# VHH binders against Probable nicotinate-nucleotide pyrophosphorylase [carboxylating] (nadC): the designs that were tried, part 4

Target 1, 283 residues: Probable nicotinate-nucleotide pyrophosphorylase [carboxylating] (nadC), of Methanocaldococcus jannaschii (q57916)
Amino acid sequence: MLKDYALKILKKSLEYDVGFGDITTNSIIPEGVKAKGVIKAKEKCIVCGIDFIVAFFEEYGIKCKKLFNDGEEAYGNILEFEGDARTILMLERTALNLLMHLSGIATMTNRIVKKAKSVNKNVRVACTRKTLPLLSPLQKYAVYIGGGDTHRFRLDDCVLIKDNHIAIVGVKEAIRRAKENVSFTKKIEVEVSNLKELREALEERADIIMLDNFKPEEIEEALKIIDEFERKTNFKPIIEVSGGIKEDNILEYAKYNVDVISMGALTHSVKSVDMSLDIVRYQ

## First folded at step 4 (VHH)

Design f07 (from b10 with Y98G; framework vhh_7b18_3)
Fold by ESMFold2-Fast, scan of step 4:
Structure f07 (fold): chain B 283 residues (1-283), chain A 119 residues (1-119)
Amino acid sequence: as target 1 above (283 residues)
Amino acid sequence: QVQLVETGGGLVQPGGSLRLSCAASGFTFSKYAMGWARQVPGKGLEWVSYISSGGYTEYQDSVKGRFTISRDNAKSTVYLQMNSLKPEDTAVYYCARGWGRSGYDLDYWGQGTQVTVSS
């Protein structure tokens, strides 16, 4: 369950953050004081992570009422809660940090997906494995909520032949060895860095070919080679483009007939949504 | 294609009640916030009430305690129950789809329904 994984991460983060106790809250707030509060989105966003925060708060006895679900466009109050004031203040930053970050990913992803699909209705926008340690499943979930594609989750999900593999055995041998040694159920993807490697990947019939760090003009030439190969063999791999693609240049790539555009920036260069947690003494 | 159709307006005496209904189509109703705004003669659009996808409600101070917003997701309809109506409530009432509560963040509007409060 992804919710259980998120809860484990939140609890471990809280343990680190609290140390020997919240000295400010414990010195100022009397024991037994009950509070009501809200979490507010201070800018328009696609909300992501609300169920994780509800699970986290309820684990510590805080009662929650959701005002929005993951994937909804939101502004203002997004979650209501009530419970022990000291507990709420202890959980606040850990909860907000995750919620703000995941909502940032979903918001950025949704904006970029809409932009790419404005010129190529069928293109998928995907994240990569350039993720924060341990947070990868949650960050990829946020990409999914934003309308993006998660790409492979882990090394055992599909074969991805990369630059360093090619440096050792070359494109043809890498694909042949993968086909011989990996289950028939697994797709084989290869990253190619030039047109020579592209031709080799086509000849060996890789399932997915990633054009890595190709300029737009080079992508145009690559697509001509792919189309010629399809015409002669009736075989066409899934075509992914990656490397150096950002929100401000994605239209230069999306205008071509490619299947997937993958961007590390969705997980490694995201801006958090600004959120606050506001409380009042309850009764 | 988003469509919002308001009904239930009319002429009512001060102290009376009216219930406005807004039938929505062209989007997944249950996932969106809904609201009501009004255009009072002589001033612009004034935010009246808001209901989130999760059922949270907010009201403009001038209508709080007199108006109640509600929704029926099965019917894709949002309602505004207006009690203890005052002449100052005379306006064209618009149903709107929104992602927030300030009135600046409403993205689709209905055609409006006239409410007149006079003796």
Scores: ipSAE 0.000, ipTM 0.194, lowest interface PAE 15.1, mean pLDDT 84

Design f08 (from b10 with G55S; framework vhh_7b18_3)
Fold by ESMFold2-Fast, scan of step 4:
Structure f08 (fold): chain B 283 residues (1-283), chain A 119 residues (1-119)
Amino acid sequence: as target 1 above (283 residues)
Amino acid sequence: QVQLVETGGGLVQPGGSLRLSCAASGFTFSKYAMGWARQVPGKGLEWVSYISSGSYTEYQDSVKGRFTISRDNAKSTVYLQMNSLKPEDTAVYYCARYWGRSGYDLDYWGQGTQVTVSS
């Protein structure tokens, strides 16, 4: 399923990139030339998207041999291929752009997950919905491959009560209305910005409470309130922290007994892995 | 139930060779990267070699050119061919599976096989 979605995106990207033809390749490379080649990772990375690229290449008659599966650490040759030289050159940049981007997400996610789990083995590192238009399912897949959590995919996946909802109806009423009007199958998450809103979310039994833009010392205070509530009621929501968390300060947050740390940077501020496609003519 | 069973260890003189085998069961072997690590007396656990699902290989610097990792997906087996063995290669050698969705984190280990290089 996800592979078919990726293939549609790659074909549409190719359509835009090629227009009516690759004028350089068509003017320089003779018809009927067969080539073999490799895709190389020029830096250590967690590979993500390799099956998407294989499906894309095979759709255009290029034969592939995988040297890695998604989720493996890679350096050097990651995919071997063989087929029509003009076709390979036409597909090259479209394929590399997606592969490099998704591998970048998986690599960053894996590094951050390992860092957080070094001080809190049970914590999940999650992405958000701050994703590129149409690429969200693929970017979230890359987070998953890197060892992260995808969080909700779409607006219909989970209730997430945010600051603008709270501004209109308040925390208590927002949670009550969500419980009344949304299917029993859907979890209810609320973003709270202060301890008053935290207490209200606990009283209304939100399934997940996100501490939004809390400083580390404020998280410590919030956790005391949550622990007190659990002792009285035997109720404990999932606790997520988000906002202002980066690779260089995540340990300040992960050291606390929180369940989830979510970071928009995993999908909106990632560096692509440097990769190349190298070909040799096949006699 | 995931199981990894190492065989092929033993006593060998410096300059000699041994081939270790790791028989895997309880998972789809062809989908996972595999590796070897060793516990050297007086040192901690050292990573030795890595092989991806598609047979890309990496080696610790001290064993490059002497050790070769390979796999046979039909037999669900990983091999470590050790040539030009040195006394400092004396260790318990462990086969390990890499976590399938998260780089080179190891999630399952075998019991280990003793390799002793002594004159």
Scores: ipSAE 0.058, ipTM 0.547, lowest interface PAE 5.9, mean pLDDT 88

Design f11 (from b10 with Y56W; framework vhh_7b18_3)
Fold by ESMFold2-Fast, scan of step 4:
Structure f11 (fold): chain B 283 residues (1-283), chain A 119 residues (1-119)
Amino acid sequence: as target 1 above (283 residues)
Amino acid sequence: QVQLVETGGGLVQPGGSLRLSCAASGFTFSKYAMGWARQVPGKGLEWVSYISSGGWTEYQDSVKGRFTISRDNAKSTVYLQMNSLKPEDTAVYYCARYWGRSGYDLDYWGQGTQVTVSS
């Protein structure tokens, strides 16, 4: 379960952050003090990870009340909590760092998805596997919450023939060997970098073809080749475009009849949402 | 909230048997691997047994053939049947949940139950 995975990550993060103890909190805050507080979003965002933080807080005896669910547009107070003051202060940064990061991904993804769909209603905006080690499932969850597509999760999820595979065996042999050796249940995707490789991928009937680092004018030429192949063979793969696509140029790509636009920036170049944890009262 | 509650410990003579039970609550039990570990007086924690979500079992060498782990998903309970008990099996026995599907990382532990084997 994703929640249990998140909890494991949060506990490991807490371990390296606390060391032998929170010397500031333990030296200043008396034992037995109970506090109530809130987590507050200081800017409008799409909340993502709130149930992970609730699970984390409750694991340490902190009682929570959600004010928003993942996927909602939020501003101001998003979570109320109460419990031991020392515990709350110890957990604060670990909880906020994950919540701020995942909400950042969901917020960026939602903005970009809306932008792309404004000119191409049926296009999917997908992330990649350019993710933080260990955090990939959580980052992809945040993309999903923002309205994006997760793309493949692990190496065993889907065949993706990339430039280094092609360098060794070539496009045709790579696709042929994948079809022969991988279960019929798995889709075969190939990244092509030029029109020669595109023609080879079409001829070998790849399920998905990614146009990797094609400029908009090159995409237009590629789509003409794909359309001609469809007319001749009645076969059309899913078409993905990737490489060099950012929020500020996505409209140059989305205006073409492509199925998927994938962007590493959704997971590797996101700004965290600014949030705070505020103690409201104590006893 | 996740809870694991062990029962069935006690005092037993060498060669005797005990059955430990661990009642789980607060999660979808059938989705998780479960295990038993023990803390032996004078030694550290020792892993004892593992049961996957699919029912595959593994045992520490010293208990193979004597201990059997099993689970009842309808009752959200994991069991450890201990036969031919030896004085060196004296320990506090902990039920634990493994996070993830096939990993051996433990994320929740019970309070433990004392097993004493003596004459």
Scores: ipSAE 0.000, ipTM 0.086, lowest interface PAE 19.5, mean pLDDT 87

Design f12 (from b10 with A33S; framework vhh_7b18_3)
Fold by ESMFold2-Fast, scan of step 4:
Structure f12 (fold): chain B 283 residues (1-283), chain A 119 residues (1-119)
Amino acid sequence: as target 1 above (283 residues)
Amino acid sequence: QVQLVETGGGLVQPGGSLRLSCAASGFTFSKYSMGWARQVPGKGLEWVSYISSGGYTEYQDSVKGRFTISRDNAKSTVYLQMNSLKPEDTAVYYCARYWGRSGYDLDYWGQGTQVTVSS
């Protein structure tokens, strides 16, 4: 369960952050003080990670009330909580860091998905595996909540033949060996960098072909080759475009009849949503 | 089939009150943010109010303090209580659902209900 995975990550992060004790809170806040507070989004966002934070807070005895579910547009108060004041202050930064980051991914993804779909109704916007160590499942969940596609999760999920594989064995042999040696349940995707490699991938019937670092005008030529191949063979792979695609140039790519646009920026160049945790009342 | 049906519109005098209701069907109502928007003659479509799945509310500045949005998840209904109505509030009012997986935009709209404030 992603919630249990997130909880384990949050507990390990807390262990590091607390060290030998919260010296500020322990020196200033009396034992037994109870507090009520809120988590606020200081800018409009798509909330992502709320249930992870609720699970984390509840694990330490903090009671929560959600004002939003993951996927909703939010501004202002998003979560109410109450419990031991020292505990709340101890958990604050660990909770906010994850929530701010995941909400940032969901917000960016939603904005970009809407932009791409404004010119190509059926296109999918996908992340990649350019993710933070250990946080990949949570970051991909945030892309999903934002309306994007997760792409493959791990090396064992899907075959993806990349430039370094091609450098060793070439496109045709890479596809043939993958088909021979990998379970029939696994899709075979190949990254091609030019029209020669595209023709080779088509001939070997790759399930998915990624046009890697093609300029928009080069995509037009690639699509003509793909259409010709489909007319002759009745075979149509899924077409993905990737490499150098960002929010400010995605429309140049989305205007073409491609199935997927993949962007590493969704997970490696995201801005966190600015959030705060505010104590409203204490006793 | 997703369906939103507005009721409660009508003719009222300035300073009067109306309660709009929107009955939702075809989806799990409690999981979605809902809102109201209005089509003002000559001005185009204008957002009025928002309510999250958990009851957080927002209002356009011109209606803040006069209008109250609420929801009843057991009845799959969202409400807009409109008090101290002004001639400028005359519009067709639309109930809308925010997009399901992530929700910046409204993805389903009702047929609208006419609110006229005059005389």
Scores: ipSAE 0.078, ipTM 0.534, lowest interface PAE 5.9, mean pLDDT 88

Design f13 (from b10 with Y104W; framework vhh_7b18_3)
Fold by ESMFold2-Fast, scan of step 4:
Structure f13 (fold): chain B 283 residues (1-283), chain A 119 residues (1-119)
Amino acid sequence: as target 1 above (283 residues)
Amino acid sequence: QVQLVETGGGLVQPGGSLRLSCAASGFTFSKYAMGWARQVPGKGLEWVSYISSGGYTEYQDSVKGRFTISRDNAKSTVYLQMNSLKPEDTAVYYCARYWGRSGWDLDYWGQGTQVTVSS
């Protein structure tokens, strides 16, 4: 379960953060004091990770009331909680760091998806594998919650023939070897960097073709080749564009009839949502 | 199949009250935010109110303090209590479901219910 995975990550994070004890809280706050509080989003966001935080808090005896579910647009109070004051203060930063980060990804993804779909209603906006070690499943979950596509999770999910593979065996041989040696259940995707490699990928009938680092004018030319191939053969792969695409230039790419726009920025250039944990009352 | 059915509209005098209800089916109601929008003659579609899955509420400035949105998850119903009604509130009121996962704010709408405020 993804929630159990998140809980294990949060507990391990807490272990490193607490070390040998929260010296501030333990020196100032008496034992047995109960507190009520809220987690507050200080800016409008798509909330993501709230059930992970609820599970984390409840694991340590803190009672929670959700005001939002993952995927909802939120501002102000998003979670109410009650429990031992020392425990709340100990868990605060670990909980907020994950919630702020995942909500940041979902918020950025939602904004970019809406932007792209304003000019191309059927396009998918996808993340990549440029993710933090161990956090990849959670970051990709946040992209999904924001309305994006997760792309492949692991090396075993689908074949992705990249520039370094092509440098060794070439496009045609790479696709042929992948088809021979990989299960029929696996999609074969190839990254092409020029029109010659595009034609080779089409002839070998790759399932997905990524136009890697193509300029908008080059994408237009590539789509003409793809359309010509479709008219002649009745075959059309899924077309993905990637490389150098960011929020401020995505419309230059989304205007074309492409199926997927993939952006590493969704996971590697995200800005966390600003959130606070505020104690409202105590015994 | 997702279905939203509005009831409770009608004719009311200025200063009066009406309670709109929206019965939802075909999805897990408790997991979704819900809202109300209205189509005012000559002005087009206007957002009215929002309620999150857990009960956080927002209102359009012109209805704040007069309208109250609420939900009953056990009955899969969202409500709009309208008090101190004004002629400007005359509109067809639509219940709608929110879903952020797909990148869209609203994804399903009801048929609408007519509210007429006139003396």
Scores: ipSAE 0.013, ipTM 0.474, lowest interface PAE 7.1, mean pLDDT 88

Design f14 (from b10 with S102T; framework vhh_7b18_3)
Fold by ESMFold2-Fast, scan of step 4:
Order: C-alpha cells, then sequence, then structure tokens
Structure f14 (fold): chain B 283 residues (1-283), chain A 119 residues (1-119)
C-alpha cells in the first residue's frame, strides 16, 4: 500500500537524519516530558501527505488528530498531536520535509489544472517520470490529489517509444516491434518530433501519440493531419502534447483540442509549502 | 446520486436563534469538507462557513462569533447554529460539498432553506 511505502521512506530518512543521536534534544529535554502540538500551514495550500505523517507519528507512539484530509484547501492548523517531547522533536524535520513537498506539488498541480480546464474542459494535465529517485510514487500521488494525471508509473505500465528508441530503429519499426513483442494488454505510445514522424505513427496505428516540443502553431498543423487521417480511416489516437510547457504558457497549448498536456515541472520545479510544528509542555 | 437537503429555516425576531441542518447522501460524507453559503435579497451569493473533514472551521467576517458550523459523520449531517440573528442575515441558505480531489471547488449544492429575520 502507498502509506506503507511512505512509512518505509520516512523511517530511512529519519535513520540518516538522527545519525548517532539528537544531541540537542537529548542534552536539553528531560526524559519523560510530554508535549502536545500542531502542524501549521503558513500559507494557503492543498494539503497532501497527512496520512503518511499520521502513520509515521503513530509508529513512534505519537497520537494524532487530523483536521484535514488530503486534497482539501488548508491554512493554519492541519494536524494536532501529543506524545513524548523528545520523540516529537526527533521526528519533526523528517515529517515536515515530506508534508511540505507533497503539499507543494498538489497546490501547484491544482492551480495549473484549473488554469488549463478554464479553456479546455476535457483536457488532462499529467506529470512525467522526471521525478526524484524513490519518491516517484509519492510525488505522483500528490499530482493525483491536485487533480492531475499520473501518467505511467513504471517502465512496465505501457510502451513509450522515445527519441532514443527512434534514433536506433525509426518510428515505423519501433511501433511494429512493440506490437509484436509486447502483451496485447499494453497500450503503445510514441513520441514524435515532426510531421513526418506523426504521419508514420498514424499509419502504424499507435494508441497514443505525443507531440514532443511542438510550438503552438505546429500543434495546429499536426491536428489538421490527425483530423484528415481520422476522416479517411476512422482511426484517432489519444493526443498528448509535451515539452517546454510551463504554468505561464499552458493556455497557448490548452486552447487546442488535445487530450493530454504533460509537464515535468509538476514534480521537478515545485516550491514547498511553508509549514511549522509548534509544541507546548503538558503533564 | 449526490443529494444535500437543508432544513431548519424559518421566521425569527432580531436577536433570535435558528439551527440549520443539511442531510447528505450518495457519497462517503466523512471524506469531504462541507460549507454554507447564502443568497441575500439584492446581493449575490455569499460564502458563510466552512468545515473540513476533520472539523477545522472558518467563517465569513460578518458572522464570526455568532454562527457555528459543525458536523455529525455518523448521521451524514452538517449543521449551522445561528445566534444573535440580524435583519441582514435574511437569506436563502445553501449547504454545499467541497470537491475533495481538487480541494478548492464546490461541486454540489442543496436546494436552499429560507431564513427571515424581522420583527
Amino acid sequence: as target 1 above (283 residues)
Amino acid sequence: QVQLVETGGGLVQPGGSLRLSCAASGFTFSKYAMGWARQVPGKGLEWVSYISSGGYTEYQDSVKGRFTISRDNAKSTVYLQMNSLKPEDTAVYYCARYWGRTGYDLDYWGQGTQVTVSS
């Protein structure tokens, strides 16, 4: 389950962070002191990762009360907790770093999804595989919570024929070999960089065609070719656009009748939400 | 499938109190934030109050300290306790569900219940 995956990552991160011991907490805080506290969002956000943090805290004996579920708009107090003061202080940074990062992704994704859907109601905004090692499933979960599409998770989820595959065998042969050698259950997507490769991908009946690094005017030309092919053959693939698309130019792409806009920025150019953890001693 | 039904409106004198209830059905109530909005005669739709899935609450400035939003997940019901009512609170009150996946959007509204504050 994703929660168990997150917990394993948090424990590994904590192991690194503690090293040979929390020398500040162990030298200053007496044994057996209890504290209660809150995690607070200092800016408006879409919260994401709260159940991961609850699982992490509860693993170490900290009791939690959620004020929000993942996907809700939040500001101020988002999680209440109580337990051993030394333990809370030891877990603080590891917990906040993940929560702040995932909430940043969900917040950015939601903003961009709303922007794109304001001009194209049916478009999907997707992330990519440009993710941090080991954190990919958690980052893609945050994109999903923000209203985005995860795209493929692993190399075995679907066939994606990319520029380096095409450099070796070409578009037509790549699609033909994929159809021959991969299970009938798997969709075949191909990345095309020009109109010639687009025509080749259409002729070979790729399930999904990604227009890679096309300018908006080039997308208009590509869609005319796709529409002509559909009129002649009754075949239409899913159309994805990708490459060079950012929050500040997405409207230039979303105005076209495309099915998916994919953006690496959702996972590789995100700003964390600023959060704090505040405690008080109690008996 | 999603259904929100408001009850508890009526006529009340200034300074009086009313409790509105909103019965929800067709979804897992405990996973969604809920809110109240009102349509004041001569004005547009005004947001009144918000309650998160876990009970965090927010209020519009003009109702802070007078209104209290709460929820009962076992009954799939959200409430708005309205105290110290003013003529300016006269409106049709709607409950609404917040879209959990997007966080910022309201995706369903009830039919509304009339609240009239007059002497």
Scores: ipSAE 0.013, ipTM 0.482, lowest interface PAE 7.5, mean pLDDT 89

Design f17 (from b10 with G100S D105E; framework vhh_7b18_3)
Fold by ESMFold2-Fast, scan of step 4:
Structure f17 (fold): chain B 283 residues (1-283), chain A 119 residues (1-119)
Amino acid sequence: as target 1 above (283 residues)
Amino acid sequence: QVQLVETGGGLVQPGGSLRLSCAASGFTFSKYAMGWARQVPGKGLEWVSYISSGGYTEYQDSVKGRFTISRDNAKSTVYLQMNSLKPEDTAVYYCARYWSRSGYELDYWGQGTQVTVSS
């Protein structure tokens, strides 16, 4: 379950962060002090990761009340909590770092999805595998919560023939070998970098073709070739565009009739949502 | 099947009050944010108020301080208490559910209830 995965990551992060002890809290805050507090979003955001933080806090005896669920637009107080003051202060940064990061991904994804769909109702905005080690499932979950598509998760999820595979065996042979050696249940995607490779991928009936690092005018030409192929053969692959696409140029791509726009920036260039943990009362 | 049913509309004098109710069925109500929007005759749809799954509320500037959104998860009902009503509040009011993966998207709407503010 994703929540259990997140909890393991949070516990391991806490272990590193505490080191030999929270010397500030332990030297200043008396034992047995109970505190109530809130986590606040300081800017409007799409919340993501709140149930991970609740599970983390509850593991350490902190009682929580959610004001929002993942996927809701939030501002101000998003989580109320109560428990041992020393424990709360020990958990604070580990909890906020994950929550701020995942909410940042969901917020950015939501904004970009809305932007792309304003000119192309059916397009999917997808992340990639350009993710932080071990955090990939959580980052992809945040993209999903923001309204995006996760793309493939692991190497065993889908065949994706990339530039380095093509450099060794070429487009046609790569697709042929994948069809022979991989289960019939797996989709075959190929990244093509030019119109020659596009034609080869079409001829070999790849399920998904990614136009990799194509300029907008090159996409227009590629779509003409795809449309002609469909007209003659009644075969149409899923068309994905990727490479160099950012929030500030996505409309140049979304205006074309493509199925998927994939962006590494959703997971590797996100800004965290600014949040704080504030103690409201203590005794 | 998701269903939202609004009640409580009617004719009221300026300065009066009305309470709209929206009964939800066909989904786990407590997990969803809910909202109200209104359609003024001859104008576009206007967002009025938002309530998160856990009770956080937001309001359009023109209704802030006059309208109060609330929810009763046990009854699967969302309410809009409208006070100090003005003629410009005359509209068909719609209850709506927010899509679970984004608070900015509304995915299901009720049939609407008419509110008329006139002397």
Scores: ipSAE 0.023, ipTM 0.502, lowest interface PAE 6.9, mean pLDDT 89

Design f18 (from b10 with A33H; framework vhh_7b18_3)
Fold by ESMFold2-Fast, scan of step 4:
Structure f18 (fold): chain B 283 residues (1-283), chain A 119 residues (1-119)
Amino acid sequence: as target 1 above (283 residues)
Amino acid sequence: QVQLVETGGGLVQPGGSLRLSCAASGFTFSKYHMGWARQVPGKGLEWVSYISSGGYTEYQDSVKGRFTISRDNAKSTVYLQMNSLKPEDTAVYYCARYWGRSGYDLDYWGQGTQVTVSS
């Protein structure tokens, strides 16, 4: 199903890219010319999306041979193909754009996960809901392939109390109302911005507490408060840290005993892997 | 039985150099990613460097350009060459193996070797 979803997105993207036809290819390449080609990764990466591209190419009559699977570290040729030259050139931009983007996510995620887990064995690195419209399932799949945590919370899975909710009713009332009005099976997460809100969230026994935009020094102080609360009540929520965390400062956060580090950058600030599609005329 | 044994620590002057070695046994060394982490008294555990089974390396920003991680698969050994040492580098340094080929979890640690940058 995820493959079918990817195929629908690729076809829709192609529709907008082609418009009234590929005038360059159609004016230069004779009808019926066959080509063989490769998709090549020009830098080391974790491949992600290769089966989506195979399905897309095969839909248009292009025969493919995979050289790597999703999740494998690759450099150089990753996919071989053959078919109609005009068709290949028509599909090139759409195929590379998705493959480069998803491989970029998987590569970045893999690098960051290894970094964080090397100092905090049990920490999870998670993406957020800050994803591209329609591409969210594919971007989260790429995070998963890179070793990250995917769809931790959907709107119907868990209550997430955010700054705008707190601005209206406050932390305590927000948690109380959520507990009263939502099924007992649903987890309650609250996003706190300071130690006062942290204490209030602990007192109301939120299941998950997200420390939002805390500095590393503030995380240390927050964890002391959480530890004191656990000693007193024998209750410990899941602790998530989020906001302002990026590849170049993640170690300052990962060194603390937190359960989850969430980074929007995994899906919204990704550098694509540099790839090319190279063809030769098939005699 | 998996074993990781660190050697090469000691007392060194600021600006000096040390080379740490980690002798690995009990597994097919060439198939695993390896790394170094350090425990600074009062600060906690910090990741230092990573080397993949294929030789790809990564470094914490504070040591980048000063430290070099390498491996010798024939000797089942990981090295950390530490140059331009600073008092802030004072720590117990641990060699660690990443679980499986995916390399996301550290599953074995050595006993550690003390590095002191002082006087």
Scores: ipSAE 0.000, ipTM 0.111, lowest interface PAE 20.9, mean pLDDT 83

Design g02 (from g01 with Y35G G50Y; framework vhh_7n9e_1)
Fold by ESMFold2-Fast, scan of step 4:
Structure g02 (fold): chain B 283 residues (1-283), chain A 120 residues (1-120)
Amino acid sequence: as target 1 above (283 residues)
Amino acid sequence: DVQLVESGGGLVQAGGSLRLSCAASGFTFSKYAMGWGRQAPGKGREWVSYISSGGGYTAYASSVKGRFTISRDNAKNTLYLQMNNLKPEDTALYYCAAYWGRSGYDLDYWGQGTQVTVSS
């Protein structure tokens, strides 16, 4: 299913990349040459996207043998392939670009998830919607493979009341209008920037409250308010923290009793894993 | 039904060697990364070693690196751990585990374990 979506993206990327033809390959490599090769990870990583690349290669008649599955720690040869040399060289960059990027996301996510769970076993580390156009489902899949949470996918998944909504109508009115006008099946999340907005979100019974750009000291104060509200009303929303959270400061947040830590960096500031495609034999 | 059956443990003197085996059944062994973990008396579980589904990549805990070697035979659905230069602190119940699809501490399958006792 997601494989079909990935295949569509890869084919569209290939159309752009090939243009009117691979002039280097077509001028240098004779027709009919068959080649065997490997895709190699040049640094330790968590592999992600390998089945997408297999599907892409097989679509063009290239036979593949997986050496690793998505989610495995890998180094060195990760995929063997064989087929028409011109075709392999045509597909190379499109395939590597996606595989390197998704493996980068899975690697970063896995490292951060393990770090956060070392001090808070129940916390979820989530990505956001700060994703590349069209690539969002694949990037979120890579977060999932790394052990993270995907968060909402599209504008129609969940209500998320943000600072610009609050600027226009305020927290209370935004929540009330969302409850009145959106299907009962949809969760309502509100992004609060201070304790006043937090109190308003609690009073209106938002399902999820995101503490946006709160410092650790401010998180502690927010949790006291949430705990007091729970004692009085027996109501507790899901608590998410977001904004300014990086790998090097996540422990300052994860130590608190919060449900979710969301980080845009998982999808917008990741380094690709360095990989190569090497032809090892030709006929 | 998924089954992991460890064997090869026993009593050995410090400096000795043991070879552990794990026989897997009930799933497609060649599709899963495998590993070894151990639990010493009064302590939590600790990861020992990892091997990728195809056997091309291995990793080890710092405490065993250079002394232990993990390997697998996908045709026989069997995982191995060769333990050399054993120390008293290696005394533990050794478990094999399968990993799938997602990275992390999550072990999808656990065996009964095989006891390794190293005398000083």
Scores: ipSAE 0.010, ipTM 0.409, lowest interface PAE 9.8, mean pLDDT 87

